# VH-VL binders against Probable nicotinate-nucleotide adenylyltransferase (nadD): the designs that were tried, part 12

Target 1, 199 residues: Probable nicotinate-nucleotide adenylyltransferase (nadD), of Chloroherpeton thalassium (b3qyz5)
Amino acid sequence: MKKIALFGGSFDPPHYGHFALCTLTRELFSPEKIILSISKNPLKGSANAPEAHQLAMAKLMAEELGKTGPVFEVSDWELRRAGFSYTIETLRHFHAIEPNAELLLCIGEDNYQIFEKWKAYQEILQLAHLVVFARSGTQGEQQSSRIIPPERYTWVQLDLPLSSSDLRREIAEGQDWQAKMPSSIAAHIAAHRLYQNEK

## First folded at step 20 (VH-VL)

Design J6 (from E4 with heavy chain S100E, light chain G34N S93R)
Fold by OpenDDE, fold request of step 21:
Structure J6 (fold): chain C 199 residues (1-199), chain A 120 residues (1-120), chain B 107 residues (1-107)
Amino acid sequence: as target 1 above (199 residues)
Amino acid sequence: QVQLVQSGAEVKKPGASVKVSCKVSGYTLTELDIHWVRQAPGKGLEWMGGFEPEWGETIYAQKFQGRVTMTEDTSTDTAYMELTSLRSEDTAVYYCATGEGSWPYYFDYWGQGTLVTVSS
Amino acid sequence: DIQMTQSPSSLSASAGDRVTITCRASQGIERYLNWYQQKPGKAPKRLIYDASSLQSGVPSRFSGSGSGTEFTLTISSLQPEDLASYYCLQYDRYPFTFGQGTKVEIK
């Protein structure tokens, strides 16, 4: 069966941690494609880049990833919708487009731990197989939610000490950050003066 | 069993600020998502805002954006709602509300309410 | 925003009567609707969740029905202790919104 992996988030900015997640997903599941679904930021006045730039950087990310393997796509469906999107809505959307594909929902351990708090989490489990990226050395799996059947998720150990939030701070403070992402994305950030304190 | 105990009644002048507290017991604050609802005298219920775990953010009603701040002190298991630039129409009973368990958990537990009176 | 139109605003009925309160959503909210009872001077109490699920400890005379845009709270046999205001709440999408409320009086 055709598999489609879905990464939701802001990727603001994208960094090599995201690349590692995508690459590992590709290796483990051999999806036909990986979709980066760019979500709206619910927090107003944050240090986040404008949505247009988030989208642009995501596309650069997809382009860089494409150099290493199969198709990476960026979806702005959530950005084009009014308001903020729940994951169930995003999954329904992609399921409708690809009804014969197995959807792989890629999430972090933190979200896994509170998955039962997600809107319509049971339906999410019906629509998608969870790929959970957890920090190495954690007991997250043992402390995981009991509501998710083992056959409905794959636990993936991956320790990546990179954070978009940290990067935004580093950029704002003029620290070293360029090496933590592809040069194309770094150049975009520099060219448009993203994540500056004046913002 | 979740219990929510709110701070006492407040009387404020227009333009002032008020900060209502909501202490959680039975569960830790980190295990709960707190929302705030107010009710003007003789009027209906109005949702003000609350934390959405799926998005990892506190969502505010647009009506109060820029004027309301919801915070938490996990060390004391206390949630706070601060409303600034108070107006007479802000006179209301303010409730904290939450739920336990899995989604949907809205809202099976409520604080006793805090009356905030704004008058000249 | 999703508007919740609740009706009637008030009603008066006798003990034993069947009472029906309706909420209409401005857009489809599936089954993501709660019903609350609020007695004078008290915090609201959840009666129904997910449109039709009875809250634990709530008398069976209360029931909820509906999906999409039309929802109904029914009290099969009104009791004196049911004197209260009732509210619907949608939690399909932020901002969460309440109906205007229905004040139920007992004759």
Scores: ipSAE 0.889, ipTM 0.949, lowest interface PAE 0.5, mean pLDDT 94
Fold by ESMFold2, fold request of step 21:
Structure J6 (fold): chain C 199 residues (1-199), chain A 120 residues (1-120), chain B 107 residues (1-107)
Amino acid sequence: as target 1 above (199 residues)
Amino acid sequence: QVQLVQSGAEVKKPGASVKVSCKVSGYTLTELDIHWVRQAPGKGLEWMGGFEPEWGETIYAQKFQGRVTMTEDTSTDTAYMELTSLRSEDTAVYYCATGEGSWPYYFDYWGQGTLVTVSS
Amino acid sequence: DIQMTQSPSSLSASAGDRVTITCRASQGIERYLNWYQQKPGKAPKRLIYDASSLQSGVPSRFSGSGSGTEFTLTISSLQPEDLASYYCLQYDRYPFTFGQGTKVEIK
């Protein structure tokens, strides 16, 4: 059965942590496609890149990832919608496009811990298999006390000490940030002077 | 099991502000997503705002945007709703509300209500 | 914003009567609607969630139905303790919105 993996996020900015997650997902599940779905956050402040730049950097990320296999795509579907987008709506969209594919929804452990609070989470589990990326040393793996059946998710330990929030601050402060992302993305940030107002 | 205990009634002048507290017991505040609902005397229920865990943001009804702030103090397990620039039409009972468990948890547990009277 | 319109605004019925209250949404909200009961001087209590699911501890004389834009709360045999105002709430999308309420009185 064909598999399509979905990564949601602002990618603001993208970094090698995102690359590691995407690459590991490709190796573990061999999906036909990995879709980088750009999240919309109407409440973002001056510390965030404009949506056009988030989209541009996500496309650079997909291009860099695609050098080792052309399975990466960017979706701006969430950006074209008004307001915040619920994950269930994104999944319904991709299910309608690829009704015969198995959808893999890639999320962080912190989202997994509150997953039952997400709108229509039961339908999400019908539409997708969760791939949960957790930091090493956590004991959240296979939490049978959660309401999520064990067969509906795969737990992946990965300790990546990179964060877009920290990176935005580091760029504003002039710290060593360029080595934490591919050069094409670092060049884009520099050329457009992104994140200079992070406090 | 979950109890929401609100601060007592308040009388305010137009133009003042009010801060209603909602203390959680039986759960810790971090386990809950608190929303606020008001009801003018003899009128219906009106949702004011609440925390959306999927987005990690507090969403306010547009009518109150700019006048309302909803905050939490996890060290005391107390949520707060502050409404500024009070008008006579803000006279209402203010409720905090939440629920335990999974989506959709809206709203199994309610505070007892706090009457705020705005009078000249 | 999704407008929720309840009808009737008030009603008076005898004990044992079958009572129906309707709620119409201005846009489709799937089944994401709850019904609440509020007795005088009390906080609201959830009766029905997901349009038709009965809350634990709520008498079986209460039932809900509908999806999309039209929803109904039914009390199959009105009891004296059912004197209250009833509200629907949509939670499909923010802002959450209540219907204006239906006051139920016993004749």
Scores: ipSAE 0.768, ipTM 0.887, lowest interface PAE 0.8, mean pLDDT 89
Fold by ESMFold2, last read:
Structure J6 (fold): chain C 199 residues (1-199), chain A 120 residues (1-120), chain B 107 residues (1-107)
Amino acid sequence: as target 1 above (199 residues)
Amino acid sequence: QVQLVQSGAEVKKPGASVKVSCKVSGYTLTELDIHWVRQAPGKGLEWMGGFEPEWGETIYAQKFQGRVTMTEDTSTDTAYMELTSLRSEDTAVYYCATGEGSWPYYFDYWGQGTLVTVSS
Amino acid sequence: DIQMTQSPSSLSASAGDRVTITCRASQGIERYLNWYQQKPGKAPKRLIYDASSLQSGVPSRFSGSGSGTEFTLTISSLQPEDLASYYCLQYDRYPFTFGQGTKVEIK
C-alpha cells in the first residue's frame, strides 16, 4: 500500500535532528512521499523567523534530504489557513487527496504521552499510523499503550539532543551553531540575519 | 478523584489586580489542563482561557488579552489566574475547571468558585 | 468567534413535562458540544458531552442530540430537582463559547 509520511513543525530553524528523523523514516518505511508540514503558531514570539523564511529553510532541508531521490516535499497548507491548525484537520486534508494511502504521522514521545488529549484523536488513529520517536530508557510507551492499539503505532528509539529553541538562543548569543544544520540552511540564516534579536 | 479548591472571596478597587488560586488534589497538576470560566452576578458563563495540550500553549479569550495571565506552580499543584486593570464589569465568580481522561475532557471538575467584587 | 444562540432564555414547566432547550452555532461545530446544569449557588455540572453522550451518574431523562449547527437538550420528564440554569458549550475551536443560558423553573 502507498505510504505518505507527515512531519509537522515550525522548523524554526531546521537542524540535523529533523534530518535524522526524516532519513530514518525513509529507511524504515520507504514512503512514497515525506511531507514537511509547516505549522502556524499564532503565539509565536519575535525571536522566530518570518513565515517566508521558515518555508524557505524547510525547502532547503527537503532539497538536501532529496539528493538521493525526490521523496521529500514541503507543504504550506497549514500556513495558508486561518487560525491555529489541529492535526486532525491536516490529516483530513491529506486523506482527501490520497484516500488510498496509508498516512504515517511522525511524532515525538512527548506528543505520544498526551496523544489522547488531541482533538479527535480516535479519528487520527483511523486516518494514520503513528511513528513515535523516543529516546532510549523512556517508560512512555508502557504508560500509553492501553489506549493506542499496538498495530496503530511504531516505536522508534532515537537520541539526538538538538532543538530549534536552543539553536535560536545560540544564534542570538553568537555561539557556534552552524555545524548543527546543513550548510545551505546555515548560509540562509546568516545571509538574512535571522534570529539576531536580543532580550 | 480530582478536587479543585479555590482561594477565598476578594474585594478590589478599579485599576487593581487580583490573583485567584486553584489547588489541585487527587491528581497532579501536570496531568491536567486548567481552564478558567467566570460568571457575572445574574449572568451566564464566560470562558476566559485555558491550556491547549496539542499546541502546548495557553489560549486567552480576546476580550481579556493583555489583562489576564494564567500560570501554574507544579511544586504546590496550584494554578493561578491573574486579572489586571480591574473594572466594575469584572465583578464575577471565577471558576477553575478541568477534566481527566481523553479528548474531549472539558469539564468534569470545577472549583467552588471565587467571588471577586470590584467597587470603588 | 463562534456564537452560540441558546433558546429559550427561560422557561417554566410543570413536573412531568417534556422540556427542550436548543443551541444554534453560527458555524458548523460537528458534534463538539457539551451541556451543563448549574444549580443556584453551585458550580456547573456536565450532563452531556459530545452532543449526545450521557455523563455517568446523570439520570436517563436527560438526552442530547444534534450536530453541525443545531443541538438540543431534552428532559423527558421534568423533576423538581431539575430547577437550574442550563448552558451549552462549543469546544470545536477557540475561543470556547457558551450559550447565554436557559433558566428552568418548575410551576
Scores: ipSAE 0.740, ipTM 0.877, lowest interface PAE 0.9, mean pLDDT 88
Fold by OpenDDE, last read:
Structure J6 (fold): chain C 199 residues (1-199), chain A 120 residues (1-120), chain B 107 residues (1-107)
Amino acid sequence: as target 1 above (199 residues)
Amino acid sequence: QVQLVQSGAEVKKPGASVKVSCKVSGYTLTELDIHWVRQAPGKGLEWMGGFEPEWGETIYAQKFQGRVTMTEDTSTDTAYMELTSLRSEDTAVYYCATGEGSWPYYFDYWGQGTLVTVSS
Amino acid sequence: DIQMTQSPSSLSASAGDRVTITCRASQGIERYLNWYQQKPGKAPKRLIYDASSLQSGVPSRFSGSGSGTEFTLTISSLQPEDLASYYCLQYDRYPFTFGQGTKVEIK
């Protein structure tokens, strides 16, 4: 069966943690394609890049990932919608486009732990198989809400220390951050002076 | 069961600020998503804002943007709603509300309400 | 924003009467609607969630129906203790919005 993996988020900025998640997903599930769905950032501040730059950087990430395999795409569907999008809306959208594909919704452990609080979480489970990326050393799977049937999710242990929030801080402070992402993205950030503190 | 206990009535002058507290018991604050609703005397209910776990953000009604701040102290299991630049129209009973369990959990638990009177 | 139009604004009925309150949404909200009862001087109490699910502990004389844009709260047999204001709430999208309320009086 045709599989499509979905990564939702702001990717602000994209980094090698995201890169690793995508490449591992490719190896584990052999999807026809992996879609980076760029979400709107609820926090409008100087600490975040404008949506246009978020989209541009996501495309650069997809291009870099494409060098390892031509199965990566970026979707701006959520950005084009008014307001913030619920995951169920995103899944409905992609299901409508690819009704015969199995959707793989890739999420972090933190979201998995509160999944029952997500809008229409039961419908989400009907529309998509969850791929849960969890940090090593935790018993998150065992402590998780029992609302998710085992057959509806795949638990993937992967310790990824990088975070976009930390990177934004490092960039603002002029720390060593360039090696934590593809050079093309680093160059974009530098060229447009993203994530700089307002003087 | 969840219990929400709010701070006492407040009397403020126009232009002042008010901070209403909502103490949670039965559950920890980290387990609950707190929303705030107000009701002017003899009027209907009005949603002010609340935390959306799916987005990990507090969402405010546009009407109150820039004047309202919702915060939490997990060490005391207390949620706060601060409203600044008070006007006479802000005179109302303010409620904190939450839900237990899975979505949709809105709103099966309410505080007793806090009357805020804004008068010159 | 989603506008919730509730009707009627007030009604007076006798004990034992069937009472119906309607809430209309300005756009489709699927089944993401609650009904609340508020007695004088008290906080609201949820009666119905997901348009038609009865809250635990609520008498069976209360029922909710509808989807999309039209919703109804029904009290099959009005009781004296049902004197209150009733509100619908949509939680499909932010901002959450209430109907303007219906005051129910008992003759």
Scores: ipSAE 0.890, ipTM 0.948, lowest interface PAE 0.5, mean pLDDT 94

Design J6 (from E4 with heavy chain S100E, light chain G34N S93R)
Fold by ESMFold2, last read:
Structure J6 (fold): chain C 199 residues (1-199), chain A 120 residues (1-120), chain B 107 residues (1-107)
Amino acid sequence: as target 1 above (199 residues)
Amino acid sequence: QVQLVQSGAEVKKPGASVKVSCKVSGYTLTELDIHWVRQAPGKGLEWMGGFEPEWGETIYAQKFQGRVTMTEDTSTDTAYMELTSLRSEDTAVYYCATGEGSWPYYFDYWGQGTLVTVSS
Amino acid sequence: DIQMTQSPSSLSASAGDRVTITCRASQGIERYLNWYQQKPGKAPKRLIYDASSLQSGVPSRFSGSGSGTEFTLTISSLQPEDLASYYCLQYDRYPFTFGQGTKVEIK
């Protein structure tokens, strides 16, 4: 059965943590496609890159990842819609495009812990299988409540302690940030002076 | 069973600020997503804002943007709503509201309400 | 913002009467609408969620229907304790918005 993996996020900026998760997903599940879906959050402030730059950096990430297997692509569908990025809407979209594919929704463990709070989470479980990435410091498989059936998720241990929020702060403060992402993305950030005005 | 106990009534002058508290009992605050709703005398319910767990962000209704701040103190299991630059039309009963369990949890549980009166 | 237009604004009916209250959304909201009852001097109470699902412990005389832009709350046989104001709430998109309310009086 055709498998399509979905990584949602702002990728603001992308980093080697994202790369590790994408690469491991490719190895473990052999999906036909891995889609980087750029989420929309209209409440982000000046500490975030404009959406056009988020999209550009996600494309650079997909290009770098694709050098060893061209299964990666970027979707700007969420960015083209008005309002907030709800995962259920993204899943409905890709389900309509690929109704016979198994959708793998890739999320971190912190989102898994509150997954039942997400809009239409029961429909999400009908549309997709969750792939939950656990950080090394939280090694146990946990279910936030008993409402997520174990057959609806796969627990994967992988944690590089990188976050886009920390990176945005490090770039603003002039800390050593370039080593945490591919050079093409670092060059894009520098060339466009992204993340310099945190206020 | 979750209970929400709010601070007492307040009387304020125009231009002042008010901070209403909402103490969670029977649950810890981290288990809940608190929203705030107000009701002017003789009027209907008006959603002011609340926490969206899917994004980890507090969302405010546009009419209050820049005047309202909603915060939480998990050490005391207390949520707060602060409204600044008060006007006479801000006279209302202010409710904190939430729900236990999964989406959609809006809104099984309500505080008793806090009357804020703004008068010159 | 999604506007919720509720009608009527008030009504007066006899015990035993069938009462209907409607909400119209300014754009489609699927089934993401709740109904609330607010008795005088009290906080609101959720009666119906997901447009038509009855809250546990709410009398079966209450029912909800509709999807998209048109929704109704029905009280099949009005009781004296149903004296209250009733509100719809859409939760499809922020900001969440209530209808302006319907005050139900019993003759």
Scores: ipSAE 0.760, ipTM 0.883, lowest interface PAE 0.8, mean pLDDT 89
Fold by OpenDDE, fold request of step 21:
Structure J6 (fold): chain C 199 residues (1-199), chain A 120 residues (1-120), chain B 107 residues (1-107)
Amino acid sequence: as target 1 above (199 residues)
Amino acid sequence: QVQLVQSGAEVKKPGASVKVSCKVSGYTLTELDIHWVRQAPGKGLEWMGGFEPEWGETIYAQKFQGRVTMTEDTSTDTAYMELTSLRSEDTAVYYCATGEGSWPYYFDYWGQGTLVTVSS
Amino acid sequence: DIQMTQSPSSLSASAGDRVTITCRASQGIERYLNWYQQKPGKAPKRLIYDASSLQSGVPSRFSGSGSGTEFTLTISSLQPEDLASYYCLQYDRYPFTFGQGTKVEIK
């Protein structure tokens, strides 16, 4: 069956940790495409990039990923909607577009641990297979959830030290951050003076 | 079983601020998502705001944005709701509410309520 | 915002009567609706969640039905202890919104 992987988030900014997640997902599941769904960012100011820049950087991310192989797309569907979007809404949207595709919802362990708190989490499990990326901790068997059947998720142990929040701080402080992302994204950040501290 | 115990009644002047506390027991505050609802005397229930775990953000009703702040002290398992620039119309019983277990967990546990009276 | 129109605003019935309260949503909210009972001087108590699921410990005379935009709370046989105000709550979208409430009196 055709598979489509979904990554949600702000990617603010994108970094090689995200690249690792995407390329590993491609390797593990051979999806027809990987969609980067850009979520709305309610935070304003210099500490966070405007949504337009987040989208631009995501497109650069997809372009760079494209150099490694097929196929990456960016979706601004959530950005075009009013307010925040629930994951179930995003999944319903893509299911409607690709009703014959198996959706792979890629999430972090933190979200996995609180998955039962997600809106319509049972329907989410019906619409998508969870791909859970764990930065640390025990193996997937030891992280089982009573509400998520084992056949509905894949545990992927992957230690990724990079974080967008750390990068925002490093950029603001003028530390060495450029090598932690593609040069195209770094150039975009520099050109538009993103993540700079207020004077 | 979750228990929510709120701070005592408050009497405030217009323009003042009030901060209501909600102490959690039975569960840790980190395990619960706290929301706030108020009720003016003889009136209905009105949602003020609360934490949405899926988004990792506190969501406020637009009516109160800029005047309300919801915070938490995990070391004491206490949630707080601060309302500033108080008006007579803010006179109400304020409730903290939460739920346990899986979604939908809204709202099977409530505090006893805190009466806030705003008068000149 | 989603408006919840609750009816009636008040009703008076005798013990043993069948009582029905209705909530209408201004837009579809699927089944993301709760019903609450509030007795005088007390905090609200959840009776029904997910439109039709009975809260643990709540008497079976209470039931909820509906989906989309029309919802009903039914008390099959009204008891004296059911004297209270009742509210519906939608939690489909923020902001969460309550119905105006229904005051139930016992004759």
Scores: ipSAE 0.889, ipTM 0.949, lowest interface PAE 0.5, mean pLDDT 94
Fold by ESMFold2, fold request of step 21:
Structure J6 (fold): chain C 199 residues (1-199), chain A 120 residues (1-120), chain B 107 residues (1-107)
Amino acid sequence: as target 1 above (199 residues)
Amino acid sequence: QVQLVQSGAEVKKPGASVKVSCKVSGYTLTELDIHWVRQAPGKGLEWMGGFEPEWGETIYAQKFQGRVTMTEDTSTDTAYMELTSLRSEDTAVYYCATGEGSWPYYFDYWGQGTLVTVSS
Amino acid sequence: DIQMTQSPSSLSASAGDRVTITCRASQGIERYLNWYQQKPGKAPKRLIYDASSLQSGVPSRFSGSGSGTEFTLTISSLQPEDLASYYCLQYDRYPFTFGQGTKVEIK
């Protein structure tokens, strides 16, 4: 049956860690589409990119990933809404568009640990299969949850030591940041002077 | 078994600030998501704000924006609510509230309440 | 913001009576509504969650129903210890909002 993978995030900025997760998802699950669903920035100001630039960089990320096949799309549906969106709302939106597709919800291990605190988490499990990425020092140990049935998630071990927060600081401080992302995205950041120091 | 123990009653003048504490026991504070609710004398319950774990953000009711700050000290398992620029209308009992378990966990555990009286 | 209109504001009933309290939401909130009981001088106590689920330790004479915009709390046989104020709370979206309350007195 048709599979559609969903990655939520601010992508502020995108980096090769995001690329690795998306590429691995394509290889492991062969989805028809991978949707980058752009979430609002949790911290506003010059430390974060304006929403228009978040969207532009996510589109550059999708273009770079799509060079090996056009399965990547960007969704700004969450950005166009007032305030933050619950994941259940985003899933209902995509379920309504593709009611016969299997939705794969891609989340990090930290979100998995608190997943039962998410609004309507049981309905999330009915609408989507969780793909959980462990990217910390989890050597040979798998996290399990008695609340989430084992058939509702897939655990994927991938240790990537890149973060957008560290990158924002490194750009502001003038450290060597450009090698941590594709040149198109680095050029966009430089051309628009994103993430410059605030005083 | 979660217990929430709040600081004692306060009397304040208009324009002052108050900081109410809520000590957690039976769980660590990091396992809970604390919300604050107040009740003016003879009036109903009013939600002021709380932490939303799905977003990792504290959400405040618009009525209190700019005057309220909710913080936590995990080393002492204590949550705090600070309300500034107090007015007589802020006279109320202030409750911290939370719950254990999965969504929706609002609110099966409440502090005993802290009376804050604002008068000249 | 979602307004929660609760009715009646107060009622007086005899022990053994069936009591019904209603809440109306200004927008659909699915089943994301709780009912609370507050006795004088005490913190609120959750009676019903998810519109109809009975909290552990709450007597079975309490029940809740409804979805969307209309909700009811029913006390099938009022007892003296049920003298309290009752509140609904919507938690579908922030800000969370309570109904104005219903004071229940026993004749």
Scores: ipSAE 0.764, ipTM 0.887, lowest interface PAE 0.8, mean pLDDT 89
Fold by ESMFold2, look of step 20:
Structure J6 (fold): chain C 199 residues (1-199), chain A 120 residues (1-120), chain B 107 residues (1-107)
Amino acid sequence: as target 1 above (199 residues)
Amino acid sequence: QVQLVQSGAEVKKPGASVKVSCKVSGYTLTELDIHWVRQAPGKGLEWMGGFEPEWGETIYAQKFQGRVTMTEDTSTDTAYMELTSLRSEDTAVYYCATGEGSWPYYFDYWGQGTLVTVSS
Amino acid sequence: DIQMTQSPSSLSASAGDRVTITCRASQGIERYLNWYQQKPGKAPKRLIYDASSLQSGVPSRFSGSGSGTEFTLTISSLQPEDLASYYCLQYDRYPFTFGQGTKVEIK
């Protein structure tokens, strides 16, 4: 049956870690579509790019990823909503659009560890299969596995030492950041002077 | 068993600040998501703010935005709520509250309450 | 913000009576509502979560119902120890909001 993978994030900025996660998901699960859903965080400060630039960079990421397999799309549905967004609302949205597809919800290990605290997590498990990307391996899975039925998640080991937070700081400090992302995204950051004026 | 033990009653003048503590035992503070609720004398319960684990952020009720700060000291397993620019209408019992387990974990466990009296 | 309106604000009933307390939300909140009991001088205690799920250790005479905008807490046979104030809480979206409360007294 058709599979649709969902990656939530601010992609602020995107980097090759995001690319690796998306590429591995494509190879492991062969989804018909991978949706990059831009998350909204109204509490972010001057260290973050404006939402319009986050969306633009996510589209550049999808374009670059699409060169090796045209399954990537960007969704701004969460951005168009007021306030913070809950994952259950995003899943209900995509379930309504694609009721016959298997939804794969891609999350990091940190979120897996606290997944039972997420709003309506039981309904999330009814709507989606979890794909958990972990650096620490099975020990994190052990701490949470009793709560989530084993048929509702897949554990994927991927240890990538890149973070958007570190990159934002590196850009502000004039470090060598451009090699950590495709040149189209680096050019966008430079052209619009994003992430400047950090302390 | 989770227990939340709050600091004792306080009397403050208008314009001062108060910092109420909430010490966690039976769990570590990092395992819990602390919220704060107040109750003026003879009045109902009013949510002030708390940590949202899905977003990793502390959310404050707009009424208190700019006057309230909620912090945690994991080395002592103690949460704090500080309210500044106190007014007489801030006279209330202040509770810390949380829950263990799964959503909706709001609110299985409550502190005993801290009376803050604001008077000249 | 979602306003929660409780009714009645107070009531007085005899032991054994059936008591009904209603909360109305100003916007739909699905089933994301809890009920709390607060005895004089004490912290609140959760009775009902997710509109109708009974908290472990709470007597079965307490029940909750409703969804969307209208919710009810029922005490099927009021006991003397049920003298308290009762509050609903919506947690569908921030800010979380309580109803104004219902004070229940025994005649």
Scores: ipSAE 0.742, ipTM 0.875, lowest interface PAE 1.0, mean pLDDT 89

